VHH binders against F-box/LRR-repeat protein At2g29910. Designs and how they scored, part 33

Target 1, 352 residues: F-box/LRR-repeat protein At2g29910, of Arabidopsis thaliana (Mouse-ear cress) (q1pey8)
Amino acid sequence: MGSRDLISSLPDEILGKVLSLLPTKRAASTAVLSKRWNNLPALVDKLDINDAIGGPGGFPEFIDKTLALLTNSTTIKRTSLNNEFQYGESQVNTWIRSFLERGCLQLYLNAQSLYTIDTEFFTSNTLVELTITGGFSPDGLLPPGGVFFPKLKTLSLVLMTFVDSDMYELFISGCPLLEEFLLRNDEIEIPPVWNALVSSPSIKRLTIVHHFPNYREAHDGCWFRTPNLVYLDYSSYVPDWYEVDLGSLVEARLDLRSWERLRDEKAGGYGDCDSVYDDEEYPDDPILGDVTNLVTGLSNIKTLHLSPDSLEVFYFCCKSMPVFHNLLTLSFESAKKEAGQCCHFSSISLLT
Below, E stands for the ipSAE of ESMFold2; O stands for the ipSAE of OpenDDE; V2 stands for 0.75 times the mean of E and O plus 0.25 times the DockQ between their complexes.

## First folded at step 21 (VHH; framework vhh_8emy_2)

Design i3 (from g4 with S56N; at its last look DockQ between E and O 0.69; V2 from the best seeds 0.65)
Fold by ESMFold2, look of step 21:
Structure i3 (fold): chain B 352 residues (1-352), chain A 124 residues (1-124)
Amino acid sequence: as target 1 above (352 residues)
Amino acid sequence: QVQLQESGGGLVQPGSSLRLSCAASGFTFDDYAMHWVRQAPGKGPEWVSSITGRGNFKIYAKSVKGRFSISRDNPSKTLYLQMNSLRPEDSAVYYCAKGSLFEFIRNPSEFDYRGQGTQVTVSS
């Protein structure tokens, strides 16, 4: 007897909330000790699967038993899978399939290796938020022209790869209500696949980090076909041209990087982002990039935040500057790093 | 326990081909991505190629793309690296690996090699 008798006296709804706050393995262990507790996994709002707390041989069976206690109609608000100990692909796919079939609202997948997701089941009529960090890639093409995440509002792809570039657009087209899209690809050792195209009538907030300094050939162009975009946070080495539809854009944060900075890094690293160098030493170098069409597409913006590197890009890589008819706030940002690798930005804003 | 045995290396002339093999045991082979890594004398480990557990997605380092082909035969638990158009700079000890590609990229010295590797030497 003891504190466990007090826990068993709580109403079922309270116990369900308590279980949602615990790692799933711990919650299931307590349920085995109480008859009433054995039925509570069906009331869990959150399922947090983290293999960092157990050895690989026993933890999968625990997760399988926990999932077997859930019905297909059970709504799980948030599911998080972190596979740092690299459970087998078949087991991970079984878990992902179960999460999607049970109607979760938020799914967070984190892996440190390459996993194939079976596209046959990679769909959900309930999912509102999807984050995939590293390693996970759907098997082949997603259903072309089909809607597979009809309620998805937020999609974040971090260090994620597809078989080919067309799958990014197919994924986005399968999410007709998508409002927020984040794409971060900055692995310089892995060849980039993304073709720098974002096409969506629904996206309102777009965050892009595309840093491949060793892959100049992957920067031929960039296409933002996002007529209803309101906010852009864009960090990239500049391509040779842009084709953009940004007529609804209100606020942009730009961290544009010229290939001149990359050349300085190769030559000794003395040309930091705040320097403006004369390229006359290499007059026929085709590497510079051209942001003219991007800058023209920003002409109706109200708020613009520029990194120091972006000022250099505007100077060297922009052939003409539009009149910014509606600009209210212009902010110049710097990247300061304190000890402990903290990044602090100081902004200088000019209001007119 | 995980066991990996590399083979198929040798001394060849530039432009030649070699096929490396890696026999795997001690784990469910087809459930895991596999990798080829090489280490030349006086240099740190270098990632070469990776393949998913099903073999449906393959990634190559820039230095070998178009010349090397990774494959696997899951029934026989064997990983392969077909190396064509070999160059002197491809000379290294080649290791196969089971593990985290992103962990290796972040911290190359922490990769857990299980085999002795196989020597590839491209000269003359």
Scores: ipSAE 0.551, ipTM 0.805, lowest interface PAE 1.9, mean pLDDT 74
Fold by OpenDDE, look of step 21:
Structure i3 (fold): chain B 352 residues (1-352), chain A 124 residues (1-124)
Amino acid sequence: as target 1 above (352 residues)
Amino acid sequence: QVQLQESGGGLVQPGSSLRLSCAASGFTFDDYAMHWVRQAPGKGPEWVSSITGRGNFKIYAKSVKGRFSISRDNPSKTLYLQMNSLRPEDSAVYYCAKGSLFEFIRNPSEFDYRGQGTQVTVSS
């Protein structure tokens, strides 16, 4: 009973979908199977490029060949470039440009090296989601029209560096339809050039992780100019001041960390060294930060989730507590640092 | 083959200035970010500064920010580190490096390429 080649009987569109479920390298490799299959990679809607999977001809050749196969592709929905990027900046930018020119809806960029992105060419009329992780630094002029991504709804910047605060602001402003913004700066000792400003009338969901325990200057102040923000997930050490426009905020998760605790943790770990911390240089009044303006800005919130640290910060760093007239749910996160488990918010509904 | 050669190190007094140089060859210099790293005796490697290929973006470790300045001359394929207001704690072997910065920060033992280093000693 001849094993009916059921696969060959499938329409090209279906085969394209099937190939989209495969790693890009494998999908691309199918092109050698037949003339028919040579065209099928062009129907793949996902391009995942990882340099860890070197082809026999090298990574650049693989990318170029893959891109050549996709030349007739109508729309790549998702493109990811996840590389150690041991290659030249020019080549990396060429790839990025090629991805954008092909009209991807989602772009994921991850670099372990430092690369400048030429912002003049870093534009797309189709891109809806952009994630940048690591050593990309946008630099240069604005794209034609002064907008980077007119259709971008979701932006995730993880450990991204900017040349300066102006470039950061321009980048955000260049996304006029941005609804969801994630900014994560942790685990590295390199302070991002984030001026602690989020200013956008379009952002509805904001997630910020800003942890620089060794860089107090990175926590001088914070601006939330997000009048239409509905959801805030904010994790940071307490800055000295806040300026906030959060008039539409409905729900917030706060993980605010006190600077004092850092002192205690640093003091507790080193056992015996009687290092007489000469008390002299610590200004008497430990600038604990001030969350008063933030808390005031949250006064109309319906749902508030607080970490244990945040509660302490509210106690010590808030000069006056406002009345939360609309608060329906207040929950506290459990201190259990269990590694992998999603912070199960035990919602204690304090029915005021 | 990628070659990096540091120079300019020496013995200097606190508060003094020193300029390190790194001669690079074997790759398209202006197309790659370059880094300075240092290693003090008994300590692990420490990232000092980085500069992008075109030189438009510079970053510094907190410990050297405001005192050190990284620059490059792409035509001569030379990386520089101007070190001002030197402190005893700046004493280390300084290396010019090419590679993945974030990998290095996570694992300071891994740069793709580094030179032999130049000794900087700050002592009264």
Scores: ipSAE 0.732, ipTM 0.884, lowest interface PAE 0.6, mean pLDDT 85
ESMFold2 (binder alone), look of step 21: mean pLDDT 82; pTM 0.838

Design i4 (from c4 with S100T; at its last read DockQ between E and O 0.73; V2 from the best seeds 0.00; counts 0 for: pae E 2.01 > 2)
Fold by ESMFold2, fold request of step 23:
Structure i4 (fold): chain B 352 residues (1-352), chain A 124 residues (1-124)
Amino acid sequence: as target 1 above (352 residues)
Amino acid sequence: QVQLQESGGGLVQPGSSLRLSCAASGFTFDDYAMHWVRQAPGKGPEWVSSITGRGSFKIYAKSVKGRFSISRDNPSKTLYLQMNSLRPEDSAVYYCAKGTLFEFIRNPSEYDYRGQGTQVTVSS
């Protein structure tokens, strides 16, 4: 009680910034505890809607009423929606449209349920950063001109699945100023949909995590048509083919996984001493994956970080190794570490 | 109160087809994602398939993709699972469920299934 009274003595601008750091439900509770706070919702730059703290009871009604109290001129610059519980799809879409219509600059969507987002109205002329995590699946008609977010600089898609694979390219193309793209899709129980193509003249930083050991058929190729890319952080089982345009690339971090290691893990270990080993058995399985074109495309970089698994990929899946004429830093990351030796065993860097 | 009733199971030979139904009531069916989950004897529940409320997006477990098809008829509040090219490992009690996607992918044993389920037995 006494500490909340001291907070009430702060200037309105400071109070607005303090409220921007709290979830909206808690911010409203704080405002009721102080007479000065009654009209402060219009000063809040951040709207954080999170059902994990308050639970699901009455939370949709609270959100609907909070949005109804905000005016069309209210500035909500940063919006976060975190849904751990299942809500009605139509209501969730109404919330998202309202966030976008109010001109937010940053939108963070996280859901444990599966929702369709109406792509026709999934647009904003102000949005600069978008993160979508979990069970959202955009579907529907393209917005006018195929443009979703003309000012978007940063896009992160985590466990997000489009209706079909060409929507990835349409969505990226609908963000013509995009500079940073992160795609993380590694829930192995859900079949991948991404077609392994990134094509953008604007992307400067790209992070890809594509871990599907049980979906060899999703690894026919990988295409990076990103001529202005400066930084690549790429983790995947190796596809059969690469086609890359990486002429501006300066730094790469690779965590490449071979199909040969997965095959060896399934083959089992040493047999009985009385068993007959057949060293002459003809192997039926070809060595899968070809990283040659990717490695060639990296030949002019200044900084390269390699996981231990990537060295195995270079050995089994690379037909020729280019000369890295510009390389200044080469780091190797240990696959194993001990608790007392974490900092000394996690990576080894070599300088030119 | 959410009420779900599964039907359409049976005893069939490998390669056969079955269509499961799930009658739903007690909630606004059209607005919620729905799921099929199965439980084989002596095993924990396993997620099979999910569909969005409007039915436009469908996801399948790797073990059934290409063989099973989920659908819904929102006017009749009914969820379906068309199961083709059935295999002995598909033998299980099949449940329909309302909940989050990641409940069923990550922690399907923690869910309180509402219906009795419908038995599917595939024997050679």
Scores: ipSAE 0.650, ipTM 0.857, lowest interface PAE 1.5, mean pLDDT 78
Fold by OpenDDE, fold request of step 23:
Structure i4 (fold): chain B 352 residues (1-352), chain A 124 residues (1-124)
Amino acid sequence: as target 1 above (352 residues)
Amino acid sequence: QVQLQESGGGLVQPGSSLRLSCAASGFTFDDYAMHWVRQAPGKGPEWVSSITGRGSFKIYAKSVKGRFSISRDNPSKTLYLQMNSLRPEDSAVYYCAKGTLFEFIRNPSEYDYRGQGTQVTVSS
């Protein structure tokens, strides 16, 4: 009694959904099951490419073959590329271009290697969410009209590098509808060339992690030109100066770190080495930074969450007493909470 | 097979300059980021610098930033490291490497350096 292939008799839409539940590699492999299945992988709604599974061998061929199978696919909403190994820049750019041309809504790029991204082709009219993690460096000609992603609402850049500050600014400005922006560089101590500038009238939510304890120059200044920003999550060592337009800010979480603490921690650990650190006269004046302009920019905030370090920074690095005209809620983070756990902010209602 | 051959090392005085070269073969050189890693005696390997395949983007370790310059000549398949204002602490075997940036930054000791490296000794 020939086992009736009941699965193959299902509608394409259902099969596409089923295949979307499988790893992309498995889904793609179904193409060889029969003539009926040859085109079914093109019906998936996600494309997850990961070289960590199976190693680098044959990975480019796999991707190319998979992309070829999906050439006419219009159903892919989410695409992810995870490259743990090194590939040619041309190959990576070809893949990225292919992903973008397919019209995905979400793109996740992760690479352990360093790649130039061809900016001319790094554009999409459909992309709504973009996450880039790793050694990507956009460079080249701008997309037509200078617009990278006209519909992008969420952008997350983690450990991403830019050729220069201009390209960074152009990239951000090339996302005219950007509402949520995450910029994080805390895993590797290589400061980005973005000069701590965020300038966009569209950004409503901003998360910045800028921790370079060994790079004072990476903290020369910070610019927040975000007039419509409603929420700010800002973690950084204290810069020398701030320039801020935060007129719409309602809520902020601040994790500001003092440079002086770093000196004490460094002094405590190296007890015994008689190394004649040449008395380079560290200028006696502690480089504390200045948060005065930031605090002034926060004067109309309703909700403020401060780390313990931030409170110290406000005390030591603000030239004037902080004045908050509209503050309803002030909360402090507890020192013990490991970086990943949502700090239950005990809301101390400052009863004015 | 990927082949990398470092050269240009030597004994120099503090404050001097040295230019290292790495001849590459066995792969499409201009399509791959390249890296310099150094290993001082008694220390683990340390990432020094990286450059993209096209050479348009360069990054440096803090310890060498402002003093060292990475470059490449793609037609000749050669990677360079210009080292200026050399210090005794720069003394190491310098390796040219093809691989992932984050591997060199996070786990440089796990990388199989195919070249013999070139010895740089900075001494008065």
Scores: ipSAE 0.856, ipTM 0.943, lowest interface PAE 0.5, mean pLDDT 89
ESMFold2, look of step 21: ipSAE 0.625; ipTM 0.845
ESMFold2 (binder alone), look of step 21: mean pLDDT 87; pTM 0.898
OpenDDE, look of step 21: ipSAE 0.732; ipTM 0.885
ESMFold2, fold request of step 23: ipSAE 0.545, 0.629; ipTM 0.810, 0.844
ESMFold2 (binder alone), fold request of step 23: mean pLDDT 82, 83, 82; pTM 0.840, 0.848, 0.838
OpenDDE, fold request of step 23: ipSAE 0.838, 0.853; ipTM 0.937, 0.944
ESMFold2, last read: ipSAE 0.528, 0.489, 0.577; ipTM 0.812, 0.772, 0.826
ESMFold2 (binder alone), last read: mean pLDDT 82, 83, 83; pTM 0.836, 0.853, 0.849
OpenDDE, last read: ipSAE 0.831, 0.840, 0.665; ipTM 0.933, 0.938, 0.856

Design i5 (from d2 with T28R; at its last look DockQ between E and O 0.53; V2 from the best seeds 0.00; counts 0 for: pae E 2.2 > 2)
Fold by OpenDDE, look of step 22:
Structure i5 (fold): chain B 352 residues (1-352), chain A 124 residues (1-124)
Amino acid sequence: as target 1 above (352 residues)
Amino acid sequence: QVQLQESGGGLVQPGSSLRLSCAASGFRFDDYAMHWVRQAPGKGPEWVSSITGRGSFTIYAKSVKGRFSISRDNPSKTLYLQMNSLRPEDSAVYYCAKGSLFEFIRNPSEFDYRGQGTQVTVSS
């Protein structure tokens, strides 16, 4: 009983959907099966390009061929480029440009290598979601009109660096409809270029992870100029000062980390990190940071979630606690990472 | 074949300056980010600095920031590391490298390509 190729009996639209569930390389490999399959890539709505599959050899040719096959395709909604290996910067930019020109709604860029993105061509009228992870650094001339992504609503920058803070600010300002912004700066040896400023009237949801324990200067101050921000998820070592416009903030999750604890952890870790941090330059004065302005800016909040560290920071680093007149829910995260048990402490009394 | 050849190392006194060079061949030099890494005796490899293909973006490890300067001459296919205010702790074999920086930082081992290295010794 000849195993009826049930897959070949499926309509092209269904096959296109099935292929969209596969890595693009695997999907593309099906094109050699028959003439019918050669046309199926045009029905793919997702491109997932990953060089980890099959190695760097032939990868550029693969992408170029794939792009050529998709030249007339208007169905691609999501494009993901994952580069673990190093390629020519010009080639990478050509790929990115090609993705943007095709009118994708979502673009995910991840690179383990360092690339400059030519900002002159880093623009799209259709892009709604952009995620950049790793070694992409926007640099160059501005797109026409100074707008990068006029319809972008969601932006995620993960372990990304800009050439300078000006480019970062231009990038944010070049997204006039940005509603959700995620910035994640994890512990990395690469110094942060982020100037600790978020300035946008359109941002409603902000997630910031900024952990550079080895770069205290990266935590000098923080600016939240987000008058329409409704939700804040903020994790950082405590800076020396805050300047905030959070007049619309309704809910916040705070994970503020103390520098003192970091010192204690570093002192207690017997490990060989002879990091001769020349003690000389850190002024003896325990820079505890100051969250007074941040806390004051939160005074109208309805829901506040605090990490255990944040509570300590509030106690030690807030000069004056405001009255939270609108606070309905105060919750504390349990120290044990394991059980997401939000202990609802109803006692507003600590804030009065 | 990718070839990288470092030069310019030597024995110098603390506070002195040294300029390293790396001659590159076998690839389109101006289209690839390049890196300096160093390895001191008994220590693992350490990232020092990186520069993008066009040279428009440079980054430095904290330990060398403000003292070292990475640059490149693309027509001659040469990478440079200007080292100022040298310290004893800067003593290491310095390597010119090509490869994925973030992978190296996460898992310090080796770049895709590196030269034979040049010895820098800072001693009074």
Scores: ipSAE 0.842, ipTM 0.940, lowest interface PAE 0.5, mean pLDDT 88
Fold by ESMFold2, look of step 21:
Structure i5 (fold): chain B 352 residues (1-352), chain A 124 residues (1-124)
Amino acid sequence: as target 1 above (352 residues)
Amino acid sequence: QVQLQESGGGLVQPGSSLRLSCAASGFRFDDYAMHWVRQAPGKGPEWVSSITGRGSFTIYAKSVKGRFSISRDNPSKTLYLQMNSLRPEDSAVYYCAKGSLFEFIRNPSEFDYRGQGTQVTVSS
């Protein structure tokens, strides 16, 4: 019976599951504007909005129409907005506010442009996981009571997002149940904006990637005010000093990078490299960076994973070594293994 | 139709200051981040600075940080670049631009919109 596409012949429940496995714009295109579209929003588990697939033409109108067609009873657990092209920030904020007001549990925001986030409306009583990638700068009034996300457990901030000094600390404190925080700044062409501070009584797992080989000035100091932190995964060029509260820390994975190794790599270049050190005597350079307070703050851990560069940092940039009374596992990564597998063994050791 | 018109360039001595202006029309100016990009003769374009639509956040390339200041006047739809302590290596055609920030930083020739540019020459 009938000349209809295969998708239109599926029961509504199956069609909803099939469409939840596709990006939302492609899902709408694939479904064909059928008589059953008015029933589909209630069955969609994920809303994935991405302008890279369909381009920027009609993208804002598509989002506005999609949101207008969804009823308040529609549950969308996971929302992803990927903006490769530049749009008006008032419209982007309207979209974000709508996603949050509909009670999503997981929100992923990605933008290739710089937007202001209206902090007064950047709040949700249901959100559990938030990822922000791109240029999202906070501005505005605090939400009621200074609480952004009372149920947020996981936060990921990537690139240039939500880390300006004026609002960043208020935002973190406005997520009182936050347990896992990831901050990743490893695209070397993007200027650093992180103020090198993490302060939270609730964070238990912290991942920091802060790689700016061309921005020595961004590595003045670093604060970890995280007294209940259990796990630290930390990769960075070494700042001049640390101030840390890591008394609950159990496990650390360190990839500390020496400024001296970076200088050595530039000096050893061949070919058309225009290294200053190719033509100069090397002066008596001071050792740059000081990890003494970080290493002292790690003294009670049970498990320590070290990159080869971190061993070098401990040797050159650490003025004194504490006794590691509780160390059970010390693992090393091999510079010879490009896969990055850690060489693991169990021991009680004092690092020197 | 987006239109951008730069002005304020000139020939100056090292250590001098200049203020560039960019008149914008054809879009809701206060709702978009704006950028300055420069291109020296025989070189590729280089991202210089960016500012949010409200003007609440600014960022700068390493080569100009501390010397240049980006600002905007949204009622007059005008973007500015205050350039202080100018150096010979700052000599370039300066463009204001609208578009995706990270495309400018990664691939500085990838603009949605830019003006005709204004020449800045620093010589002694």
Scores: ipSAE 0.746, ipTM 0.889, lowest interface PAE 1.1, mean pLDDT 79
ESMFold2 (binder alone), look of step 21: mean pLDDT 82; pTM 0.844
OpenDDE, look of step 21: ipSAE 0.764; ipTM 0.903
ESMFold2, look of step 22: ipSAE 0.502; ipTM 0.771
ESMFold2 (binder alone), look of step 22: mean pLDDT 82; pTM 0.841

